# VH-VL binders against q9y7q7r449to586: the designs that were tried, part 1

No score or structure here was measured in a lab: all are predicted.

Target 1, 138 residues: q9y7q7r449to586
Amino acid sequence: VNEIPGWNDVDLYPLFRALSIPNILVLFEAALMEAKVIFLSENLGMLGYASQALLHLLYPLTWQGLYIPVLPRRLISCFEAPCSYIIGTLSYFFHMDDVPLDNIPLVVCDLDKNSVSTFGKIVRLSRSLRSKLQAHLK
Positions, changes and structure headers below are counted from each chain's first letter, unless a header gives other numbers; antibody chains aren't numbered by Kabat.
F, E and O are the ipSAE of ESMFold2-Fast, ESMFold2 and OpenDDE, as the mean of both directions, binder to target and target to binder. V2 is 0.75 times the mean of E and O plus 0.25 times the DockQ between their complexes.
[cut] stands for letters that were removed.

## First folded at step 1 (VH-VL)

Design d1 (framework fv_daxdilimab)
Fold by ESMFold2-Fast, scan of step 1:
Structure d1 (fold): chain C 138 residues (1-138), chain A 122 residues (1-122), chain B 110 residues (1-110)
Amino acid sequence: as target 1 above (138 residues)
Amino acid sequence: QVQLQQSGAEVKKPGASVKVSCKASGYTFTSYGISWVRQAPGQGLEWMGWISAYNGNTNYAQKLQGRVTMTIDTSTSTAYMELRSLRSDDTAVYYCARDSYYDSSGYEFDYWGRGTLVTVSS
Amino acid sequence: QSALTQPASVSGSPGQSITISCTGTSSDVGGYNYVSWYQQHPGKAPKLMIYDVSNRPSGVSNRFSGSKSGNTASLTISGLQAEDEADYYCSSYTSSSTYVFGGGTKVTVL
């Protein structure tokens, strides 16, 4: 059974309370391939916990893209950035029309609804590794 | 240019067995699995089971355990599905479909055979 | 039942958007991001339209989109066209390493 890097060093409980293990694996896979990740929540604390937990799961890899844990409404044009990013924003200010789709895959995660929507191809871990990780994490 | 070529239609009597073949081409056979899905006339899709072309491991739908056997022949890139003790409610179009290979990514059926009609009647 | 729950029928006019739901449990749709959608025209084999909840295979129109919330996955068809008239099936991987299908939804373009 394989261990997720950094699993025992940081409290990941808030992330596992908000999201199912399969949804966490999608976010992990998106980050590994340097896709675009958007976190949505009505709770500012959840946006901070989720994005930090995702960055921690990548250790020792260092996220090279843009990182904005809470995006102010006035900076909505940051969603148009033509690069990898992890951006959180309050659900009530968010519209998909504000996010242009380009050749970088996008994952939108609603932390309050435990939902993940993907746009473009996210490269998954091997079937064996995904099955073992899902079984281990349960 | 992936192709899955299935054997022709069969007419069987109740109690008989049928063996449907699915010949793969256009990809590395042993890098993917094959799922079998059937559809009775006017009904929906029903998953029957999955086989790895890598090691021959199988997993069958609980409803069909004991009656179905799935095998592969790596030398001909062919998957087989044998259903025994046929009943009238086994009348269906039987499809083979490419499943993500054993230990690879994906849990979707990206290419489908044209289907094999199996009619069970007296 | 072991099948996923879909509405039997959905109708729309050309140019409109329609959405088909697919409801399961935490042991299938809710537990895994391995939801696929298939389109089937009469007399034809099913065609993969969406995999892994919301990914489109090469050659599938961007009018088709997928999403999931909790135990319910959804397929949305925007800009509905006559060619979209077909049966649509959802499928999910399960905790038993098996697959289950929804009952199917007949889409009618008026």
Scores: ipSAE 0.000, ipTM 0.514, lowest interface PAE 15.4, mean pLDDT 83

Design e6 (framework fv_ecleralimab)
Fold by ESMFold2-Fast, scan of step 1:
Structure e6 (fold): chain C 138 residues (1-138), chain A 123 residues (1-123), chain B 107 residues (1-107)
Amino acid sequence: as target 1 above (138 residues)
Amino acid sequence: EVQLVESGGGLVKPGGSLRLSCAASGFTFSYAWMHWVRQAPGKGLEWVGHIKSKTDGGTTDYAAPVKGRFTISRDDSKNTLYLQMNSLKTEDTAVYYCTTEDYDILTGPFDYWGQGTLVTVSS
Amino acid sequence: SYELTQPLSVSVALGQTARITCSGDNIGSKSVHWYQQKPGQAPVLVIYYDSNRPSGIPERFSGSNSGNTATLTISRAQAGDEADYYCQVWDSDTAVVFGGGTKLTVL
């Protein structure tokens, strides 16, 4: 019995369709070290699917930081929060100037472009472990 | 920019020894898995071996034709990769390339290659 | 020991499609990378992880991998595509295997 409870109930397909496996692994590593993660898309549904998929990949760990799947434009100051977060927002409302860089590393993921940008040091898993994870995700 | 520069190639007699160096710059060398790949004149690419990063155990692996004769090592303080070649045979005559992967890609392609250094084993 | 087999040479007419195969036992379960090498130069990555193109590689280059055969496809072949092409896999994290190489001639 090695099944993860609820694993088969979560659809990871939208995430794997939008992002390459190496980019998914960077997001996974960022979440494991409790960094800041920002998802960008022109599609509101993609923001929800991608962030939920990332949370699911952390099992059995639970995300302890702030989680906002879709951030309204009026609440853009939430990017200034001095804590770990996973926040999604529509790409046409987003500017890097809205995000002050601090000592918590930041990853910005554009789901529409399959693009991941890192700011600060993201602690990565050993390449052997990342290789094993990549094989399971393929 | 990423740069890999091989040196130390030359003419050596069968049974002799030679040490190659690869000077790396433009990336975090200590995190990278480093590889040696060779190519005999007019022949194809042949993987020689690699050395893993310290984080991944710092272990070495070799292709069967060179196992027991060649040793790969690294000096992370100097950003330098080495290939110590002992008991050289005429079949070891080749251009030797230093290569590495993009650090964010797992079991990935060789994104970066040096220019190569020629080793000729002949009497 | 794991082995990859490529044809020694492939010829293609200008503007036509070239297909270069790379055969290996259950190669579809592995990730295949492809390199282009011109005389006197180091190899250049043209396809990685079966079907992905690096930045700067024309869309005429594509790849596939299933069962026992991986294929590099070069559509609308140009004179500048003449080169040796090599496939490559990892056999676990302890060994790298290259195919023997295929010389592509554009007529």
Scores: ipSAE 0.006, ipTM 0.574, lowest interface PAE 9.9, mean pLDDT 85

Design i1 (framework fv_imvotamab_arm2)
Fold by ESMFold2-Fast, scan of step 1:
Structure i1 (fold): chain C 138 residues (1-138), chain A 122 residues (1-122), chain B 112 residues (1-112)
Amino acid sequence: as target 1 above (138 residues)
Amino acid sequence: EVQLVQSGAEVKKPGESLKISCKGSGYSFTSYWIGWVRQMPGKGLEWMGIIYPGDSDTRYSPSFQGQVTISADKSITTAYLQWSSLKASDTAMYYCARHEGYDSSGYYFDYWGQGTLVTVSS
Amino acid sequence: DIVMTQTPLSSPVTLGQPASISCRSSQSLVHSDGNTYLSWLQQRPGQPPRLLIYKISNRFSGVPDRFSGSGAGTDFTLKISRVEAEDVGVYYCMQATQFPYTFGGGTKVEIK
């Protein structure tokens, strides 16, 4: 098991406690293809943990899109951005009507419910890459 | 444009072998599951099985296990449904359909082929 | 196997009137990942099935907003708010929560 520089700085446990492996893989695939990812939780800490963990899973790739770990209510129009993003927000501020669907696939993840909803097409990882990711995920 | 194009209609006799095809285009063929669905004349839809072309992981409905073989050739972006020995009861329209899914859960069938009519009679 | 039961078996409707189709599963369709993999398909005469709704209530690309899905657990509904001539066909619910995937028996929507 080779350590990745900075790997030990990120605690993946909260993400794996909140979400099943299949749901984590969907988020990882969405991020790899530079889709739109929205995290929902009633817990501000969970939004930070989940988004940081997702970014860490992309190493050595660096996220090139918009990143807002916790979106303030006043900035809700950021969901309309016509670009790839990872945005977290408190569940009670979120409505699907705030998110126009465009040609960029969208994934909405409710961390409190272990629920992932996809809009558009997310490309699946190869079996070998999936197996290697699962082996090193914990 | 995502398309699934199936092979043409077949007329066979009981005991004959048959292999029908479903060619995918307009998307990453190895990144999506391909499912096969049977529709007997005047009847509803029956799920037969699915294959992930990227690694040939294949899952069958228990009622079709051992009756058919599902395979794929990713070099020509084509999935196959095969019978070693046809029966009159295999007379049906056969559809292929693409779907997303991880492991065994599956999501939904989003794009469908036009269908292949298979008629088995003496 | 999860058994999917659709009602009614046939639904003759007048143009512009609403149609409602029910689908009931023998077991909960909530997957271990928290999602409910219930979809609705439309099959027009002589054509292959077409996806309308996935994960209970999400409309597929190109599907008119007169189609809506709702439900939870074991009871699901597809509604057409105002039936048009092109809506004639058989509608199927499908579950992909567990293998084997299973379909409802179908509901024929026709114009009277």
Scores: ipSAE 0.000, ipTM 0.511, lowest interface PAE 17.0, mean pLDDT 83

Design s1 (framework fv_socazolimab)
Fold by ESMFold2-Fast, scan of step 1:
Structure s1 (fold): chain C 138 residues (1-138), chain A 121 residues (1-121), chain B 109 residues (1-109)
Amino acid sequence: as target 1 above (138 residues)
Amino acid sequence: EVQLVESGAEVKKPGSSVKVSCKASGGTFSSYAISWVRQAPGQGLEWMGGIIPIFGTANYAQKFQGRVTITADESTSTAYMELSSLRSEDTAVYYCARDYYDSSGYPFDYWGQGTTVTVSS
Amino acid sequence: QSALTQPASVSGSLGQSVTISCTGSSSDVGGYNYVSWYQQHPGKAPNLMIYDVSKRSGVSNRFSGSKSGNTASLTISGLQAEDEADYYCSSYTSSSTLVFGGGTKLTVL
């Protein structure tokens, strides 16, 4: 069978526990187009699990941007990086005012609220790919 | 630029199988998903299923589950649709259509020319 | 095959506007926001016109897509003779399959 490695295994469980499939697909689409992704949670472990699960969903593609699973408050200026990134941070220390909006689309995902906010245009997966991926995630 | 070329027309007997090919040219084949859609004479479009070569997965419409097999050969940039246990109502034009996984493409933006399959005794 | 409801036919005069509806349920059109529209001339393969609310590059600005609730619509303004064709909508479903509408024959009089 030519199934996707890691699909429906333990490595993806934390992401599916926190987020609905439609929200996971938005994150996947953002990562594929090399957008900026910010994960928020009050739980440090969740930030690590969710970001690693997103990277696993990209297989066989390799993430080319900046990756910081847990960003300390003292390094909040990293949100100003003019490049694609996946960054997680504790929700109590996050303010949208810390994130300048530029020409790279941004997705902010609150893992504790199953909430995804988009800034700029996130190009969606073709409906054929989205349909097939949704079947595999169920 | 991008072109999908399907195999030639076929005439088959009831109970046999048919295998239609779709060769893609232009662009990287592994970046595409390929779906198969058929149209019986005077009827509408019917999605049969598709394959995503980069994920190694195929998905099928329930009506065709168990009778259709969709495969892809990345070395030749060719997708295949095999339909078994043919009946007269399988007489149709069979299309392949391309779908992108990247941000620059549109779904089903290129179609093959269609392959006529006639099932008769 | 076709779970989506389209009118079997619509007609309009040159220069007029027509709208073709595509009605499904919350498990397809209403739930997923991925409705595409195809134009098919006799003897030819279908051609993608609209994906969601976005027009395919090279397609006339006379074609536009919209959606409200469980109904998607294709609007063609300034009808021309060449617009005479069959039009199909499609959506994916909550079961992760793709479904087409029954098709609408557009006659330009």
Scores: ipSAE 0.000, ipTM 0.502, lowest interface PAE 16.5, mean pLDDT 79

Design s14 (framework fv_socazolimab)
Fold by ESMFold2-Fast, scan of step 1:
Formats: C-alpha cells, structure tokens, sequence
Structure s14 (fold): chain C 138 residues (1-138), chain A 118 residues (1-118), chain B 109 residues (1-109)
C-alpha cells in the first residue's frame, strides 16, 4: 500500500520522446553534479514537462539550485547567476552571449532538435552506475 | 479533453470587489498559463493578466495593475481573478483562457457576466 | 481600446476574398512571431483560428495568416455566410504581456 510520491505524478514520456537516452543521461549527470542546465524549445509546455521530468529523475535527491521552467526575457540576467540552475526559455529569445561561462559546467539542451551541448567538464557516472540507470530508463 | 468552467454571473455595486473562478475539468493546467480576458458590451477583447501556476507568478496589464489579483490553486486546477474598486465601466463578460506566455489562447471558458450598477 | 490597429469593418461577397490587417510596432507584432487570430460569433467565446502568424488551428484552408514588418494579416478566401463574425488579432509584447487588436466586423454580403 506504499506509493512512491513523485514517480506516479510526473509524466516522463515527453522527455523520452524529445531526447535520446544518451542525451538524457548527460542531463541527469549534469543535474547530479549541480551544473547549469538550459532547456530550449519553441513549445512552452515542453519546457515545463522536460524540466519537471529531469527533477523527477533525481528523486529522492532534491534540486537545490535555481529553478525557472520558463524564463521571461525581462529576467535574462538570471543566466548570469553564479549558481547551479535549471532554466528553460523559448528558443527565439536565447542567445549564448547572454550566458557567461564560469566555474560551473553548463549544458544547453534544444528539446526540439534532440541536441545537447556541454561547456566545461561534466563528471560522468561510473560504468556500473550508468549501466544500471540506462537499464532502468529503457 | 479539458474544459475551463467559470463561476456564475455576478451583480455588484460600485466600489465593491468581485472574484471569479475558473476550473479545469477533465484535466489540469500545470504546464500552461491561465489568462483573464474581458469584453464590455459591444466592445473588443481586453487582456487583464495571467498566471503561471508552476512558479506562482502573475503578470498584469498596466491598466489593471493594483486593482486585479490573479491566483491559482494547482491542487484543484482552479484559477481566480479578483477585481477591486469596481466601476460601471467594469461591466463585461470575463473569460478565462489557457495560454502559453508567448503564444496563444487555445482553450476558453464560457465567460462570466459581471454587472456593476448602482 | 486595444493597442493594435485593425479596420473596424470589412465586407465581401460570397466566394470573394478579404484581408484583415493588424498593425502594431517593433515591440509587439514586428518583434515576434507570436501573432494569433480569433473568430467570435455573437454570444460565444472566441475561437482560435491562426497562431504563430500562419499556423492553422484545425480550421479550413480558406483561412491563412501572414506578416510583413509591423503588420500581420488574416486572409479569408472563398467567403461563406458562416464566416460573418468579429475577428481579433493578438500579439505578445516586449513587456511579456498580451495585447489584442480592436476587432474587425466581417460582413458577408
């Protein structure tokens, strides 16, 4: 009669439809090491689904960084935050020039193109942990 | 399939306030924004404001700033619009509508008639 | 009144084409590809016709949208009696708010 709260209330399917498993693993590894993650899409719903799914994959770990599922352009200075974050924004308003590169690794994920770009060193999970997670996600 | 169901018609005196509700029936609005749009008799559509429930932030048209408050209760999939200091020119049909922040209104409520008369 | 400029009325005969314009500035219509069009029949809520300037929302291919500079346009070809309605454009703004056009009453003669 014990339920796992969280796994049952978040739909992970949109994330797996948008991104390949290897790209999801990069995002998961980035979130685990408290990197910066930027999601891009032309679809506001997709930004919400993908970021929520990523947070859910971390369960029972709780994301401690800044979380903004859809960033309005007036808040573009949030990209300059010197902390870990997960921020989504519409592709049309995104420019790499607005994102200063610092000591925190950055991952930019275009959900509409199934593409992931990394800036800085993302620490990969051990082969054993990666294999276990990949089996779980398949 | 989701429907937006608004509360019933209201008749109010000048200077009072009104609070209209909008409930998503048959689904939720977790990944969407909800906007409020009004239409005075014989007039055009006017955006009042909207809320993004997932981070609790509401945004308002300048004309309504200070008089309108938009809130949402995601657990009941219900959005609310409260308009204070009512005037006769606030007589209108008030619609809730599902919107993307930078997109469009793809689903509309049936409209709530608010009449302000002395 | 709305911030975007539409003609108050347009008219056309059955089978003809009409175009409704929606003019703003670089901070709304000209700045973004987020223009939508709505059809409203008397006593009813508006219905989405076109979104993202030119994408149809399940409506007849007689309806098309376009944009040039600060002006978006809705074109209705092969006019039918049921097309008689009020039409509104909408755009997002540089302040991340929404704005509607004043509305256009279409009369089918």
Amino acid sequence: as target 1 above (138 residues)
Amino acid sequence: EVQLVESGAEVKKPGSSVKVSCKASGGTFSSYAISWVRQAPGQGLEWMGGIIPIYGTANYAQKFQGRVTITADESTSTAYMELSSLRSEDTAVYYCARTDIYGYFDLWGQGTTVTVSS
Amino acid sequence: QSALTQPASVSGSLGQSVTISCTGSSSDVGGYNFVSWYQQHPGKAPNLMIYDVSKRSGVSNRFSGSKSGNTASLTISGLQAEDEADYYCSSYTSSYTLVFGGGTKLTVL
Scores: ipSAE 0.007, ipTM 0.525, lowest interface PAE 12.9, mean pLDDT 82

Design s3 (framework fv_socazolimab; at its last look DockQ between E and O 0.07; V2 from the best seeds 0.00; counts 0 for: pae E 16.2 > 2, unsure alone 65.5 < 75, placed apart)
Fold by OpenDDE, look of step 2:
Structure s3 (fold): chain C 138 residues (1-138), chain A 122 residues (1-122), chain B 109 residues (1-109)
Amino acid sequence: as target 1 above (138 residues)
Amino acid sequence: EVQLVESGAEVKKPGSSVKVSCKASGGTFSSYAISWVRQAPGQGLEWMGGIIPMFGTANYAQKFQGRVTITADESTSTAYMELSSLRSEDTAVYYCARDLGYDSDYYGMDVWGQGTTVTVSS
Amino acid sequence: QSALTQPASVSGSLGQSVTISCTGSSSDVGGYDYVSWYQQHPGKAPNLMIYDVSKRSGVSNRFSGSKSGNTASLTISGLQAEDEADYYCSSYTDSSTLVFGGGTKLTVL
């Protein structure tokens, strides 16, 4: 498990610019329940920003799963890992067939399209908690 | 154009329950909040609670906590409001409304259902 | 949670301006810029007129909203006969709930 140093230097703006609040909350919920999260983008920088921002949102909780902000194509088999993970990869290299679905929920987020696809049951936050999170991020 | 269509009028006995439906069409359902607002005859608007279908749990006004249940079915784009232990004071028109606040930069209920009249009488 | 405070009624002559106040607390009106105004004609569902304190929801520019402290205001200029209706303010709260005002009946003379 890799911890990102310098939490205070994390810029959440790229994530919030790319995604709507509901989509960000889905990602947050997925991370909270230790689901699988895949970030897609045509921009490698966005992958780094997005995943780092998500980890930051989990504070004070720390991600316990696999963390690969930018997955090279040669390591595509990492999607087969039978554990929770946050993985980013270039969208034009990605195919859903590369990701086996198991009993761990999966969330796929296309940062360029502001879209989130969920596979499996995601534990949802209450409206109150969502509002609190939103308010905190404003 | 987004529309909300509510279920038909209800006549209920005290102590019973009523469940009103609100079906959305013409737009996205899951990411918007659906609020329930009632209005007793000659009275003002009263917010009961709301739900964001994409998320499982609803939020309620304290007054109705424990007596009202708001749910949503994303597959049918339908929200529900169930009010139990009905009393005469619950006689009102019940509205569902779409609140854009969660998926946009502004808050406001811009689309309303036609309202469902619920009459509670012995 | 108590309703926001509105005058029970206001009246104005055709072509004149009227203002409807909506007073809350720091936990609602004063705490956020999430004040909305709704117009309701008899037997009809409410219509969103103003949101986020001052933004018009596809309505005439005769309707305007503002806020100062814990009090929001709806101003209707160039009063017309069709403006006669009930007007409700609303605000989100600290508890992520919504609260309405008691409503104001506007009579056009």
Scores: ipSAE 0.010, ipTM 0.614, lowest interface PAE 9.0, mean pLDDT 89
Fold by ESMFold2-Fast, scan of step 1:
Structure s3 (fold): chain C 138 residues (1-138), chain A 122 residues (1-122), chain B 109 residues (1-109)
Amino acid sequence: as target 1 above (138 residues)
Amino acid sequence: EVQLVESGAEVKKPGSSVKVSCKASGGTFSSYAISWVRQAPGQGLEWMGGIIPMFGTANYAQKFQGRVTITADESTSTAYMELSSLRSEDTAVYYCARDLGYDSDYYGMDVWGQGTTVTVSS
Amino acid sequence: QSALTQPASVSGSLGQSVTISCTGSSSDVGGYDYVSWYQQHPGKAPNLMIYDVSKRSGVSNRFSGSKSGNTASLTISGLQAEDEADYYCSSYTDSSTLVFGGGTKLTVL
């Protein structure tokens, strides 16, 4: 069958299904300031969908940091990278001890629990802008 | 909670083949590797091979290369191990287990099936 | 493939500690931090105790793992009667396969 023009855009539905809008906004703010973002799930597909959706929300900005939707176990040392990143991994293998805290803020998002934990200062959007974005995303 | 349920015990003649099934429930089957391990009576554990359903790849220990075939059916969340040209020394309990490898390698097994006894005798 | 070397048996008294070694080469134990330890009671499937050399799989903190060069070790402190079992180590290899040690029978005196 013929390709439908414009159908190649990332689907945001899985992210909105897994996370509340306030939690999505924390991830958006973290990405805007080029923080470290770690996605956790027991479902490999969710790691890919959520990270791609976050990158799509940044448009027209492009992510300049490291991006690994699903981290191979043998590359666990990538969590030690002294740079901005978006990395996904299966929850079972994730230990906070593998992630040194440095000058770059860290956000850990558990997609299965709709939970977001922040380490370091995440620069927040103004209350007015957050309210406008919440209304737009509904 | 992930559980693995293996097929029932079998008695086979030398030269025949056996195919053991391992059905996963309670978790995402394709997100983890499945390894097969056997144990002959009174002997230690022996890794036979495994499959990574997400990548469609199976790997085998050299000793079993050419005699063992490991496959997976993602639609039924079932892995299979088929061992051909059976000999008396293939008499063992065969286990399937969820491997902590979800990429291209095997690292260790956290959830085990109950084991399937295969007896090869004339 | 080369098998990993474990002592055939070890023994310890209730409340004391015991260490089980697992020796390989630079192509397995010495080359990778992917060593696991399993406990097996008679007639039962193995239970994962330790993975990635030192990480516990939800087991008691009496169990600990370590590695030095080509030798990994499992230490069990505060020995209890239920610890009496067979213990196996396993390691990832240069061939992208797993190998097991021969197993160690732990007797609690």
Scores: ipSAE 0.040, ipTM 0.677, lowest interface PAE 6.9, mean pLDDT 86
Fold by ESMFold2, look of step 2:
Structure s3 (fold): chain C 138 residues (1-138), chain A 122 residues (1-122), chain B 109 residues (1-109)
Amino acid sequence: as target 1 above (138 residues)
Amino acid sequence: EVQLVESGAEVKKPGSSVKVSCKASGGTFSSYAISWVRQAPGQGLEWMGGIIPMFGTANYAQKFQGRVTITADESTSTAYMELSSLRSEDTAVYYCARDLGYDSDYYGMDVWGQGTTVTVSS
Amino acid sequence: QSALTQPASVSGSLGQSVTISCTGSSSDVGGYDYVSWYQQHPGKAPNLMIYDVSKRSGVSNRFSGSKSGNTASLTISGLQAEDEADYYCSSYTDSSTLVFGGGTKLTVL
């Protein structure tokens, strides 16, 4: 078999498989304003795939913050960084107490539950633009 | 359907504290915020704060910062609200509610507990 | 948190329409599209009726929401005695914080 289903969408497929379109838009909005993004999953591969997919959504913009798609447990203090980041970690060992809330907004995404939680103010796209994007992405 | 059941009514003296429980059943406890809203007699609704149980960190309305503590226990699917240094002005019905947040395109508090009456008197 | 302003009371006769307004600063209503409406009968918990301008499933077609500028509106047509209740608007001020309007007592004459 020479054809992989969805190959032309492979860069974005992990996000669409794991999350609803509204939740993907929240992640996109957060990344545009250089917020802190945390991905959670019990699947190490999914952490890498989802993080990479989020970067692909930003094209042609380049992510300038910290980027650690799979964070080793010994480096948990990276959540204390005073800058924007995209960090993935295993759900089993994640505790919100490890993440200080500061003036940079935070988004926590559980890829296994289709769950996106935001802390702080995320500047949202207008409702009309979000509706157009949702229709286009379906 | 998700149901929220609160603990029973309480009568408290000024200066004491009250802790109200909110037990969830019939849904996912960890994925949505649980918010606490109070209503003094003859007054409107007032949001106090909320918690996402999975993450254990609460957020509070500025008015209540320092007097309210909101916690959750995932193992029992129960949220708690503790209000300290009670005054007569804290006499109210205290509701817990599921807050939909950003976990869908639906917004607002769609499931409410029955309310817990807290009376603060000498 | 920013205040949402509602009239303290409104009234209407059976079968007429009434509109309840909810006005905020640009950041509460005009700048954030998460306005919801709640109905509360005496002695009962609030009931979510409308999120944004959409009617919640199971709510009568007599209830409709709209928004213009800094003002969201709840319109109730064909007033019935059972519509007599308190009505509250709310808006999220950020993803984890919300505010309620002061409430409006609807009296059906």
Scores: ipSAE 0.000, ipTM 0.515, lowest interface PAE 16.2, mean pLDDT 79
ESMFold2 (binder alone), look of step 2: mean pLDDT 83; pTM 0.888

## First folded at step 3 (VH-VL; framework fv_ecleralimab)

Design n10
Fold by ESMFold2-Fast, scan of step 3:
Structure n10 (fold): chain C 138 residues (1-138), chain A 121 residues (1-121), chain B 107 residues (1-107)
Amino acid sequence: as target 1 above (138 residues)
Amino acid sequence: EVQLVESGGGLVKPGGSLRLSCAASGFTFSNAWMHWVRQAPGKGLEWVGHIKSKTYGGTTDYAAPVKGRFTISRDDSKNTLYLQMNSLKTEDTAVYYCTTHRLYGSAFDIWGQGTLVTVSS
Amino acid sequence: SYELTQPLSVSVALGQTARITCSGDNIGRKSVHWYQQKPGQAPVLVIYDDSDRPSGIPERFSGSNSGNTATLTISRAQAGDEADYYCQVWDSYSDHVFGGGTKLTVL
């Protein structure tokens, strides 16, 4: 597998500029298994573009979980939702203590630092498939 | 080159205090969750505690045997991690390792050489 | 608190396959990491996320994890593989658990 639908779309570019390919693959794997994904950035626009890019990478699959591109501080209890989600929030409002650890795996991505942290088991693509996808993105 | 260097170990009497340091280089220390792991002579590895990065609130968590006696702190401007050990017991005798996650998810992929703490009368 | 159980020791003949187990309640739902430690040295990561190898670790090292048991497999065992091996998981944000360790002897 060298070509993925949606992979070459212009609207995916902000994600590829912010994150390394290995980190993008972790997010893709998390979304495929319907995990919880949190995006952090100091830039509101970046939160919207990155989360939309992740959703486009899933085509033809449709995200069935909760989706909040930018979560206001007053709605911080949304992190307690007992379901799969993709939620973005400003870095300076975020604390891990606001996110309960449950049986749904969690991935926290800091877009400004190109960092991805995983909590729980993320089912990964085979080494062969990951290598082919990484080669395609060069 | 990525490196962690522990220092501050030594001999201390039961009930005493000791502070360990871990100097980090070759990676962005401020983004890392930093951990202390210890190993008693001839025994296995035991997680002591961690301190989260500022993005994750900079909070600390401790293993039950050390909770209330040990304090973990960090100085991001100096790329240094600390372990303040109070009310030391003979059971705290161990090599103390500084470790973190860098390339391989939640795995501890970078380890210091360790520093020996001996608690004896 | 969550506990991981490993056998105290495992023996393997040169060139044969060694298997070291790590048991824990529903461990198959957690990511398991494996460390090799030789006398007087710091631990070295040999397997992460159940079955992936860090750069520089030989293909002879592999892992699996399902149900209540994770396994580190060392194929074509060499004298240099003789060491203590530890499994490790994140049980929660505030709890990291190591197994008791297994001494591998290469005969």
Scores: ipSAE 0.007, ipTM 0.575, lowest interface PAE 10.7, mean pLDDT 85

